# Designs tried in a protein design chat: VH-VL binders against q00174r1585to1775. Part 2

Target 1, 191 residues: q00174r1585to1775
Amino acid sequence: SLLKHVSITTPEFHEESIKFDMWPVPADEILLNETTLKADFTLREVNDERPAYFGVLDYLLNQNNHISAYGGDLAYTLHFTSGFDGKYIVAPDVILFSEHNALVHTSYEQPSRNEPFTNRVNIVESNFQTISGKPVSRADFMMVLRDLKVIFIRANYWEQTLVTHLSDVYLTLADEDADGTGEYQFLAVER
Key: E = the ipSAE of ESMFold2; O = the ipSAE of OpenDDE; V2 = 0.75 times the mean of E and O plus 0.25 times the DockQ between their complexes.

## First folded at step 1 (VH-VL)

Design b4 (framework fv_burosumab; at its last look DockQ between E and O 0.03; V2 from the best seeds 0.00; counts 0 for: pae O 12.8 > 2, placed apart)
Fold by ESMFold2, look of step 10:
Structure b4 (fold): chain C 191 residues (1-191), chain A 122 residues (1-122), chain B 106 residues (1-106)
Amino acid sequence: as target 1 above (191 residues)
Amino acid sequence: QVQLVQSGAEVKKPGASVKVSCKASGYTFTSYYMHWVRQAPGQGLEWMGIINPSGGYTSNAQKFQGRVTMTRDTSTSTVYMELSSLRSEDTAVYYCARGYSSGWYEGAFDIWGQGTMVTVSS
Amino acid sequence: AIQLTQSPSSLSASVGDRVTITCRASQGISSYLVWYQQKPGKAPKLLIYDASSLESGVPSRFSGSGSGTDFTLTISSLQPEDFATYYCQQFNSYWTFGPGTKVDIK
């Protein structure tokens, strides 16, 4: 399941790159139950603008080669508690992080405070951009999937985010055949 | 004296691109987000997107994804918005607006540029 | 996206009148609601933030109230400089504006 290899990180965004200096938290320290992760921000300073991410990924058809995810869907549910105080944190919602590259996704819909938010992101180049906001070619997108290391899912949206739960994370896989169509593999989030 | 000063009016043909600038002064440029909002003649306000001048990350309304690019130059405290593949319905006044003000919470746009009229006609 | 509606879309009023306009959200937005005033040819001006907090320099005849889905802007005694279009804006999820309420001279 995607929850078996989990972490929480606060990236540094630059014009053409993103830097992750993180200390992954073992799953048993952040795993609330078999399908839900918790990120606790109550110790952050009230003006902390740093975006934070759940890092998730589990085994696909080939470990570091995730080309079969092309055309599939990443689905997840977020719920966060936040006070009214604090400013919005401008950051991507999903990051596909490979060895030397990162592609970002920003959803049209954003989580509302204190309300469950379910998102589904189709894993195709048209839903992703470079860090600087430029379009991604299919070829470049497939290279990221080939060397994919982790999928990051945003954990906070406001400076005053207190606790965020991530649940029901799964990735629908697609198989490619000789005529260019694929058969989906439906993976549920599991321990 | 906090202010946002935008570039002058533009007249463009369909299919062209336009790049509007917004120069900030009187505050720490990288400490506040910048938004772009447009208003077609006789119509309401439409949010286009946001840029974080620290790091340059942007988020755009879905309606404009693929056509709008926002950038900034921290050395001149200037934000740019470029809209490509212009259509006649893109005729509007384009505003930059500052989000987040010291001593009160982000979500409101407290300082607005004077607006830039972009006319798309053939 | 969260949709905002405003009522009425337009109204005519006389100087001295009490004016009430409403903004309704398609889902709960707590108090994450802002009001702007816009005069023809000018940029919008921040009037009220946090649904009810008056921006510095805004006359006390303006007030805002509401939470959840239903919000109101009230002008207790309309002045000549108050003839304008008024917009609500939410920021619970992204930023969206209401369609505006035009306040005209009767």
Scores: ipSAE 0.007, ipTM 0.560, lowest interface PAE 10.3, mean pLDDT 79
Fold by OpenDDE, look of step 10:
Structure b4 (fold): chain C 191 residues (1-191), chain A 122 residues (1-122), chain B 106 residues (1-106)
Amino acid sequence: as target 1 above (191 residues)
Amino acid sequence: QVQLVQSGAEVKKPGASVKVSCKASGYTFTSYYMHWVRQAPGQGLEWMGIINPSGGYTSNAQKFQGRVTMTRDTSTSTVYMELSSLRSEDTAVYYCARGYSSGWYEGAFDIWGQGTMVTVSS
Amino acid sequence: AIQLTQSPSSLSASVGDRVTITCRASQGISSYLVWYQQKPGKAPKLLIYDASSLESGVPSRFSGSGSGTDFTLTISSLQPEDFATYYCQQFNSYWTFGPGTKVDIK
């Protein structure tokens, strides 16, 4: 499998950090096929209403230099089934998790219950915030990309979610108009 | 010069398979997504599928699921599209198209092959 | 799936005319729209990306506008080489093309 970082995790948000509790699910059970990941929430306790995320970095980039992702787009499709009486879970849609930092994105468009949802996120600092909701500078954003460890994509939006499929996940290359595209030295210059 | 060169015209019978090739040159092959689009005679354009730079990810239009297979060979900078269980309605010009080199790479197609005519007839 | 429509399906114009082609999406696609030009027997050519960005090498007489569901391609002054079929394409949700607008010589 080309998906080295395929996982399902439940985050614990702290003031300046996020800790992820990995689900005890083998990667081969998460990877349904070459393009689709599956999260089975029936494996969770019924009273567990915490958000969950797919980890999908290697699947998206398959390269060591993640700076080239700046200005590109993260695209994915979600399909989930949920109980009718479940409440909405407040959490970020995408998390960029690096060695030293985590940045979060919340999309304007949110998925509806039991409907496919396609999302696109432009990989630029203006689309992300710190965990505490602070704006991110370009320099700091580029550092996060440089040291990127995992990209997390939200798996559940409602309580009583049963199953979620994440499909057609890919990350495009940088926009040529974006500063720092393919420029690993950018961080050194800006410091 | 950046270009995509496709294989020659094909004539197939219903039920057969066709495999079209698309050879890329003039750019970093492993950096761009590739799309396949077809066009029936006198008709519009129809998206078939996408393959990522590594070749490890493909996504197809629902209409073609189960019938289309996309692959790529890095050593020859070639992308392949195989369509099986051919029908007369599959008669069309098939194009490979590179994802755009700026902005939304997978969204816009900036470089196109010359097209491959596939005729399906009894 | 998102469907695109174009208006008109065909039009006749003269050299020097201002030509406007409309593309409408069945649902909001933000600015994820592309315009192509295609001549008979040739592959499509990218004209406009991201609804309003002009592709390199494309004449400035071409312009795109719009967001959400309604988009427009404009040729400010039609030239002889502009007689062709024009397609819009969305990529907000997978990829779909409009039916095309044929621009013929009057």
Scores: ipSAE 0.000, ipTM 0.539, lowest interface PAE 12.8, mean pLDDT 87
Fold by ESMFold2-Fast, scan of step 1:
Formats: sequence, structure tokens, C-alpha cells
Structure b4 (fold): chain C 191 residues (1-191), chain A 122 residues (1-122), chain B 106 residues (1-106)
Amino acid sequence: as target 1 above (191 residues)
Amino acid sequence: QVQLVQSGAEVKKPGASVKVSCKASGYTFTSYYMHWVRQAPGQGLEWMGIINPSGGYTSNAQKFQGRVTMTRDTSTSTVYMELSSLRSEDTAVYYCARGYSSGWYEGAFDIWGQGTMVTVSS
Amino acid sequence: AIQLTQSPSSLSASVGDRVTITCRASQGISSYLVWYQQKPGKAPKLLIYDASSLESGVPSRFSGSGSGTDFTLTISSLQPEDFATYYCQQFNSYWTFGPGTKVDIK
């Protein structure tokens, strides 16, 4: 297996920073093909009002750093197996984390309390904001992607004890020849 | 006493931005979420978004994505809702409303601001 | 997003009448449904939470029922102060309101 989970218990960000814990999770299965990375994770025993996140290891992205600068498409499914009662936690759904900055995304589609949630995020600057809620420039966005350390995927949405499974994580990256107009091509990990 | 007090009426031209404030008092500001709800003349209630005053995290309805910004100032117990690129269809009364934190009140908005009329016309 | 519909959109009733308002969800929302009353020129007021729980201070003539996709608000004996618009709201997936039901005198 080339993938291992990452653990960051308290990321440090700017003054409007998100403070959260990322729980260590076991990777159950990893499939790497010519266009897609797939993985399964499980998060257990989260019952705090703070959001928890799965960290997607950026090792494979770093193998081809140039393609990360042009964005891509992220899709995943969350399964809430228990504890979807209590207050909805307001927090970003996806965080692009680099050594120098974090960019956040809040999805248009919202999870329902008792059913799976499938999210699809086109990784372009217009879908992301700074921690303080401001737009991000194309240049700053590309800088974060080129220095990307981890992609955080939100693991909990309600305060009660929660067992969340993350499945069907697909990451397709844009070609370096993309013209920046939002047209993307599938980029394969070299076989 | 628990209350939410909003800023006064605004008249804006199409294309402008408006920033409405909502000042909370009588309770612990960071212990409750704050929602924004609008109502166009003669129309129903429309949920716009939510802010967690502890940390400043927000989630907005898809319709307003990209042009609504919600912020807070914990030193003054005030939340703000800024709506940009205003159109005539944005003419409405804008309400802030407190979201109950837990229990069977979860999902219910128990305390509402008095409303702020925003009129968008040339 | 979960869509809510209310029926009727409006009704006319007399003091003492039994009034029933229906709210339907586009998908199952369990009991995650709230009812509000709004009088002209005023902010909405919470009536019923968790589909059937009466808010403190709300008269007992108001009651809520239902689960899943079909919900009702009942006023057992309409009073003059009850002429208002009534809204349902779900919180199974974020928060959305129904279009409202206006209760007028006639």
C-alpha cells in the first residue's frame, strides 16, 4: 500500500483559524489506477462539537507536483452509522492545507441526518475561500496546490457520538496544459 | 433579557453591496448559532445561511453562494451579513435568528431580530 | 435540497373553527420539522418543535403531528389572534421553509 493516513491534531492557521482535531484512521483498502485514487477510511467515537477531518495523504500528489497546480476533481461518500443527533456543526467540508496557507470549501449539497452523503468538488479557486471567508486569487490558489501537504475531508456533522465511514474517494487532477478556463482532463498516475 | 437588535433600513442601487448587523445581548454569544433568513414583500421565508460565532465558520444556501459573506465580532457580540451584486429581487426584510444548540429545540429558531428592510431600486 | 410544500396555500375560517394545515417533504425527514406563526409586520414566532412538541407559552389549541414526509398543524378552535401565516421548516438537511399557509377571516 502506498498510502498511509496522516494525523494533525491541531493545525495552526491565520487569526480566523479553524481549530479542529483530525483523528487517526485506518485505511482499509486502496486502489490506484490510471485515472483515479480510491480509498476507504473509518472514523470512530467522535462526539465533540469541534469538527473532525480525514486527512488524505498527499504523497501521490507530490510525485507529480506540476499537475497539482492546475486543480482537479474530488469526490467522496460519507456514511454516518450512528450518532447523527444533536446540533449541526458549522464547518468547512474540504480544506486544502499547505505549509503557508489553508483554503476552505463549503459544499452546495448538505448531508441529511440518516443517509449517505456524496460530495463532488471541482478544485478551482472560485469554489474556495480563505479561512476568513474572502475570495482567493488564481495565483494564490495555484501556490497552495503546488505546495499541498494534505487535503482534509470533513468527518462529522453532528455533535453526538458518531461513527463515520469514508468511501469512494476519487481524485482526478487537471493537466498542466489546461488553459485555466475550467476545462479539465483526467491525469493518471504513471504506470 | 435575551434580544437580537438589527441595523436600520437600507436603500441600495442594483450592483451595490449591503451589510446588515445583528447585535446579541442577554446570553453567551458564542454558545448559539446565528441564522440569516430573508422575506421578500408578500413572499415566504427563505433561509440564507448560518454562522458559528465560536470560530466564525459559515455555511450558506446554494442560491447565495459567492455573494453572501457572514462574519462576527465577538468583542461586540455582533454578527454581520453582507450581500453583494444586489438585484431588485433582493428587496426583502432580512432577519437574524438564534439557533438553539441542542435538545428537542434543535433546528428551531427561538429568538429573532426585528428585521432589516433592504430596498434595491434605481 | 429538501423541498417543503404546504396545503392549502390559503384558507378562510371563522372563530371557533378547527383548522388543519399540511406540510409535505420531498424526502423523509423523520420528526425534524418545526412550525412558526407570523403576523403582518412581525418576525416569526416558534409554535411547535420536533414535529409535535408545543413551545412554552403557546396555547394548547395548537398541536402538531406526523413523521417521515407528511405533517400537520392543527388549531382546534380558531381564535381572533390566530389569523396569521403559518410556516413549516425542516432541519434534517440544513434548514428550509415551506411556502406558508395564510389563515384569513371569513
Scores: ipSAE 0.011, ipTM 0.602, lowest interface PAE 9.4, mean pLDDT 76
ESMFold2 (binder alone), look of step 10: mean pLDDT 93; pTM 0.948

Design b9 (framework fv_burosumab)
Fold by ESMFold2-Fast, scan of step 1:
Structure b9 (fold): chain C 191 residues (1-191), chain A 122 residues (1-122), chain B 106 residues (1-106)
Amino acid sequence: as target 1 above (191 residues)
Amino acid sequence: QVQLVQSGAEVKKPGASVKVSCKASGYTFTSHYMHWVRQAPGQGLEWMGIINPSGGSTSNAQKFQGRVTMTRDTSTSTVYMELSSLRSEDTAVYYCARVRDYGDYWSPFDYWGQGTMVTVSS
Amino acid sequence: AIQLTQSPSSLSASVGDRVTITCRASQGISSYLVWYQQKPGKAPKLLIYDASSLESGVPSRFSGSGSGTDFTLTISSLQPEDFATYYCQQYNSYPTFGPGTKVDIK
């Protein structure tokens, strides 16, 4: 299904915008099993000085607005392999990208060396900033959700990251008939 | 030979902003990560954040999110820490500190600035 | 976030004493632990990194040990210049410091 569409990218940050190219990854290379995606930096030749991201390009991100996600949670787990070598790459953990704007989130619980990292991001304006670090109003945040095109989930944290596995990706979806939190759905992978 | 020299003491009123500088010399500025750590009078050390002098990327502690901005100027080998919306509990000595090992990011801190006292009072 | 605790919070000692300070982490940090010395009005000084590696220029009377969650700093024969506050710090993730142990003259 379309919810299985995931690509890798290394965006370039420019003031209040990002430039990126998405490249498709064969399912048998990126899907380790039914619930786990793999970014293998030994094979991809990505620039290891730049942050790399899993780009979630599901059908709903390109066909509908996502205002119903407001107040919900994006959650995921990352597993790394590294030799504890190379510089840390300081970059946002999550990027919400729309045609008109990009908003970034940096989690305060950052990955430990060679340990699983579970991140949970509440989808409200106070948890996001513009690329330049300015706060976001409710109105501006809702504009991005209304026209959301891609959600980026960070894939590397160290310049010599070898392999990153992404698992347990889901987004709490608010009830469309009420202001609240209703349902979980897999964002990156579905059975 | 390696030196980190910070700007002088500041006295600010609540609600103001302060910008502290830390000028590095004696090594390749872009080769080592730099952190900011503060210490309130009579209290322990508190980590504020990290900056990569090469790319300018930063990460800040949760307590300071939305209030702290870290920047650098490679032409002057200087890092800056700006803290806004100051409160009396922000009264502290602020230190810049260099990560010892080339390419490592968290620690150990082998060289520290002399500290900048920031006093927030009415 | 990884929390560090130190024991004791303060101690009184005499010149020539063996001083032992402990640092405990809320979760495993392997050997990613640093010890600093801080004297009043001064910036901290690196003593020991990677739990047990003595920084260049630091007297051999200082030693560190431990791994995982339990770490120890030992000063084998306390000197007058060693009266200070000692901090542990982990770097397995974003840095956190212990609350410090103050070593006062008896």
Scores: ipSAE 0.006, ipTM 0.513, lowest interface PAE 11.6, mean pLDDT 80

Design p8 (framework fv_prolgolimab)
Fold by ESMFold2-Fast, scan of step 1:
Structure p8 (fold): chain C 191 residues (1-191), chain A 124 residues (1-124), chain B 106 residues (1-106)
Amino acid sequence: as target 1 above (191 residues)
Amino acid sequence: QVQLVQSGGGLVQPGGSLRLSCAASGFTFSSYGMYWVRQVPGKGLEWVSAISGSGGYTYYADSVKGRFAISRVNAKNTMYLQMNSLRAEDTAVYYCARGEYSYGYLRYYGMDVWGQGTLVTVSS
Amino acid sequence: QPVLTQPLSVSVALGQTARITCGGNNIGSKNVHWYQQKPGQAPVLVIYRDSNRPSGIPERFSGSNSGNTATLTISRAQAGDEADYYCQVWDSSTVVFGTGTKLTVL
């Protein structure tokens, strides 16, 4: 099983020098759909089921210790361009990665080629598992969120995916710790 | 011993309701997505519903959307199918089945453990 | 919505090779699972994810999946292989089973 050995079979990140200009603004001042993450990810032809991922740094959350990702709603859109009929790859859709811990989320929505694919993930422990497939306690989940290094977003679903564009990446925050009302904030991850 | 044991079938009038139960033993229930699959006597297999290991994701065949509800209580190692507004076309043997392990991804391993089946007959 | 088409029946002589096909548009891009069902019994998974064999399933069972056709191959057929066989995929948020094939061992 791939996930049982992910510390040995680490997520494949093909484009490691993606540079985005991100500005430090309060999350509630970011306008939805006016700032998006844009990235090109090109995969080589593969003969195995190795997955590839975009590494997204949640810079604003890492700079602001007062904003918790817990209970937030992560949404993003993928656009594929592929000229070849390759086999479907089985892999997690979102990985919350800390230096010594990784938690995975898997959706069984299968995207179609040449169509936008939008995914949504609520950032709570019940939607994630350990690499070995075990449930995550809230305490363990919160530890990963406090030491979060990167969020991996799956970049390919078929072997021989040629180009994938990641866009409209947003995290809607649940801020009950801030004011006790449960009001939501929207956090974009780039310009 | 890995096992799924079903209960709750029977005869019901059109428009009636039934709740099917599927009790799991011998494995970590919360780590597996689960399925309900039905089979009209003499016909092929038809998928009814699926639920993720956490219960956070549920899916339904178009023929049962709005009428059936899948649920699970991981502390009790039990999955349920609540069947409402039953029709003659819902008459079938209903199977519960275990899906994938480790990811919550129902497409990985297929359905490797099945319950014994429960007959549901909808007629007047 | 999508249909996975299987032959209604396939006959094979004892000791020979049976091939059961599962046809679907672009099925090679999907993971195909295969089930065996004997009368009065629950289905048994015999192949998962195109070509992988679960523990306890004889090596006589193998699978392939490419283009628009997935195939279950049963080598050195035995009387005990007589059963109905179903292919299965996920298509978006829907689970789809094939129409089923009755295998008769002569």
Scores: ipSAE 0.006, ipTM 0.454, lowest interface PAE 13.4, mean pLDDT 73

Design t1 (framework fv_tocilizumab)
Fold by ESMFold2-Fast, scan of step 1:
Structure t1 (fold): chain C 191 residues (1-191), chain A 126 residues (1-126), chain B 107 residues (1-107)
Amino acid sequence: as target 1 above (191 residues)
Amino acid sequence: QVQLQESGPGLVRPSQTLSLTCTVSGYSISSGYYWSWVRQPPGRGLEWIGYIYHSGSTTYNPSLKSRVTMLRDTSKNQFSLRLSSVTAADTAVYYCARDSYYYGSGSYYPHAFDIWGQGSLVTVSS
Amino acid sequence: DIQMTQSPSSLSASVGDRVTITCRASQSISSYLNWYQQKPGKAPKLLIYAASSLQSGVPSRFSGSGSGTDFTFTISSLQPEDIATYYCQQSYSTPLTFGQGTKVEIK
């Protein structure tokens, strides 16, 4: 039940619109305790506006095909223990990563320091774009969901973010009519 | 115990570059903390200049950013301040300081200056 | 930039008196406020961090309180060695900024 090991694949993107290396939080720096994942940057500094990410899907979900997630909502909560020192990092908040494609979502909201920040993203093509900033077709979006490897959730927003906690990761599944939904919780909890 | 000591010329000509070095003993500057410079003009208050993090990244006060450079020399356990194009307004006691942090109640409290050098007076005059 | 305003700019008190200094931030800084003591010709000394936490080795007569925009520093019973200028400093965001200082003198 309680997962104590995290494995993350590091993606690299070199696009004209978004020129940065993604920095996934190393597995040996992530602690899973009960309901929370912790990224501790105390021994590191995130430089060059390089964003850090939690990788969620590959160890919490044992299935790559998530077509049924289409039209559902991804929700998660972040808690930061920092003064928001330094420059705001401009980076995507959610990345749907497949072996051949990456689709990004950028939220309009910034988290508040030392307050829980809950983000909600409707899993439809209109809320995502390619890494180069182009719109995504329904067909391309479904291809990514069909072979989804990792969902990356952003771990830092300011250059001097030192500790980030990720909790309450949920995927709500849409009904065919989009009026009612089920819920699927990503984060496993041990009693 | 950890100690910091400033060194460098006490007199700088207008338009020249002010250069100071902080020597740290008792702790490796690459092992942790921020390392800051703070100045105090005679008879006035304290002004933060900037810091260098133990990784080497820097943040400067925007009011001074175009003139400030901070560097570290990990082999000598030193960090330095260079301030270009100085004027009489830059006459001050310059302090180096360890820029510390604390944890409590789910919060991180950075930028408390817990150890200071003795200060070095730099006069800008002809 | 966050502006820090101290009150009063100076005060005179007798040994044994309770001394109170106020610091006001131009925006909310939560508890990200430090207090320093500076004696003539010396470097500043950290007394209080995180608005109310006493630095190791600092006498218990010194205390801090407050959150948000209004903060208070207190010396419960002024001693001769406490004659100094006291500064507040916000650590919420860069640039880090100090109050203008409060000079504490003996009557």
Scores: ipSAE 0.000, ipTM 0.463, lowest interface PAE 17.3, mean pLDDT 76

## First folded at step 12 (VH-VL; framework fv_burosumab)

Design u1 (at its last look DockQ between E and O 0.56; V2 from the best seeds 0.00; counts 0 for: pae E 8.6 > 2)
Fold by ESMFold2, look of step 12:
Structure u1 (fold): chain C 191 residues (1-191), chain A 123 residues (1-123), chain B 106 residues (1-106)
Amino acid sequence: as target 1 above (191 residues)
Amino acid sequence: QVQLVQSGAEVKKPGASVKVSCKASGYTFTSYYMHWVRQAPGQGLEWMGIINPSGGSTSNAQKFQGRVTMTRDTSTSTVYMELSSLRSEDTAVYYCARDRGYDWSSGYYLDYWGQGTMVTVSS
Amino acid sequence: AIQLTQSPSSLSASVGDRVTITCRASQGISSALVWYQQKPGKAPKLLIYDASSLESGVPSRFSGSGSGTDFTLTISSLQPEDFATYYCQQFNSYPTFGPGTKVDIK
């Protein structure tokens, strides 16, 4: 698959909204190759506590409607280099951003410095929260998937992060069939 | 009606710092990135860096790493460029220039330029 | 960083002449090239973006061509107001500028 329009952003979290501060970095400094994205923090202040996110889902299926991803998985692999000093950055791991709403996910398992980390997030409302940390109804969750514009995946976990690579990003789909049971389809952003 | 108005000329000694301002008007300040470009007398153009005025994120040319700081004040629609540890080769006209891109992306097309600020560094 | 060269470094031409200026990139940049015009004491003015697209308000005698590493700015019939220095700029990565081509009156 082919990634189109990649970004790195720093969000400002407000009570019920997110305002993104996109890094003014050319796409060819982000897209290392057809399967791997890079975020280079060496040009940022070492003690910067702001989280940064890869944006990866603008035109994944040449469409914004991703309701068929409900019940599937978002999977990705992170690998970052970091010093061992500095503070852990508290922030969501995944943000589903739509035209009118944003939902956040914080994984129980967190990546270790200097080691590959593969994450899988089941795309259901119980794994996400509103910006203010409240439960998400299925109806609201489905509205976000219907008008999904970007999936943000966190790029840094420590103030001294140097370089982060994001690879093997894919989103499985669940389909309904004649018996009312859907099947997951493997659909990779990078396949 | 887009206008970029820069602060006045500066004369500095080697080792000092200079801070140049660029006040924007006629458009939504936080929706467009801003660049800084300099030009030594009789010489060509040299890109220095870019700022996203929405959240203040920056990227600088490697030549200026550690010496240039870009900031903004959204309440006055003003961007700033500060260059430290000045040398005689920093004598130049410094321009701010608007990126044609929108909130979501930088285009690196510089469609509106400030009038320039002459900075002279001499002993 | 991608380095740009321009040729010639300067030229003399008469009103009505066809003028061509070349810009060469150190690596392929597809069509990610911009042309600026600068007159003495003034800020640069955007002429052409994406190698060949004319900026609004720029006279049609200006044209750009090229892709990859070799690009050309052409002025089909030089006018008195076209005597200036012309710069190319790439945006395939962090921006860099060419050294400029000065067009003087003969």
Scores: ipSAE 0.010, ipTM 0.569, lowest interface PAE 8.6, mean pLDDT 82
Fold by OpenDDE, look of step 12:
Structure u1 (fold): chain C 191 residues (1-191), chain A 123 residues (1-123), chain B 106 residues (1-106)
Amino acid sequence: as target 1 above (191 residues)
Amino acid sequence: QVQLVQSGAEVKKPGASVKVSCKASGYTFTSYYMHWVRQAPGQGLEWMGIINPSGGSTSNAQKFQGRVTMTRDTSTSTVYMELSSLRSEDTAVYYCARDRGYDWSSGYYLDYWGQGTMVTVSS
Amino acid sequence: AIQLTQSPSSLSASVGDRVTITCRASQGISSALVWYQQKPGKAPKLLIYDASSLESGVPSRFSGSGSGTDFTLTISSLQPEDFATYYCQQFNSYPTFGPGTKVDIK
């Protein structure tokens, strides 16, 4: 089921790799409703200031061939509750994690502390980098999509984050028949 | 062979804290989640919490939130459970138990158990 | 939290008897159910996982069935060493246990 693959994880970034520490939180506790995921940071130690991410691959794609996501858009909205004294956490906004590689995206627009953050990421190589910050070729990008394991969406941007809600997560696929008209097929979160 | 060996029995006063250890052997310690489950005398089993393989994340039953702390020491392959503000109703046998799974998508169940640690809380 | 109930709370049986214990969940848990055996003074022992999979080393006289909300543990022919308390546990969410079923000798 799609629900079973929802997760929250804390990555440890290395020079050429990412190690993910999965939170021991059942999917039923992560999925608040059919369209909203919840990360409860109050379950963590107060001194844990590491970034966290939602793992949401199956909710978005539900396809055997992830390559079809190429050219589509990942869209989502984040809501935060945090303390006032927390510092900004430097980390990617989106991570594509595959069998052999991890690609990261950092959005130009970053969230404000007390406002919902809506983001849209075009699933193309130009929007992603290696962990070391190197550009990604189309070929390499397609390989990552082919072997895609998880799409991670950042859950916290500041220290002392208490709760994050991830909602309205969509993967839109470029319509090949649209002749560049900008029409998309929507893959919404399904329960 | 997988083996979980827990620390010895404890007798505590109300308000005190107890820290139980669980030493693991016979498997890759850093690959498995560990649970804590307790059982009051003559009663059923009660889940307390879980700690992930790295020890960097825990989840506790709501009943114990703020009162239980789980930690891991990779160098000694030992998991710890500390329960503070002890009450008489905390008198129980406390078990560590390994989770068979690697993540929640795989389904978690407890395939190996420690021998249990009796904790008695009395004035 | 998901609540589990078991029936019966206790039963008496003889060696060779067929014994059936039921576990019911307050909501659907698919096949996310396990069965444990516990003897006095001992830790629980895993018998069945994923509702119907027999744990390695467990005698074939034990079997599990069910999905959704209703589950059963069956001992086809009760042996002397099978007198114990049996617990079901769900892991569709945070783990919860059934209250247990004590199997006594008749």
Scores: ipSAE 0.365, ipTM 0.764, lowest interface PAE 1.6, mean pLDDT 89
ESMFold2 (binder alone), look of step 12: mean pLDDT 91; pTM 0.930

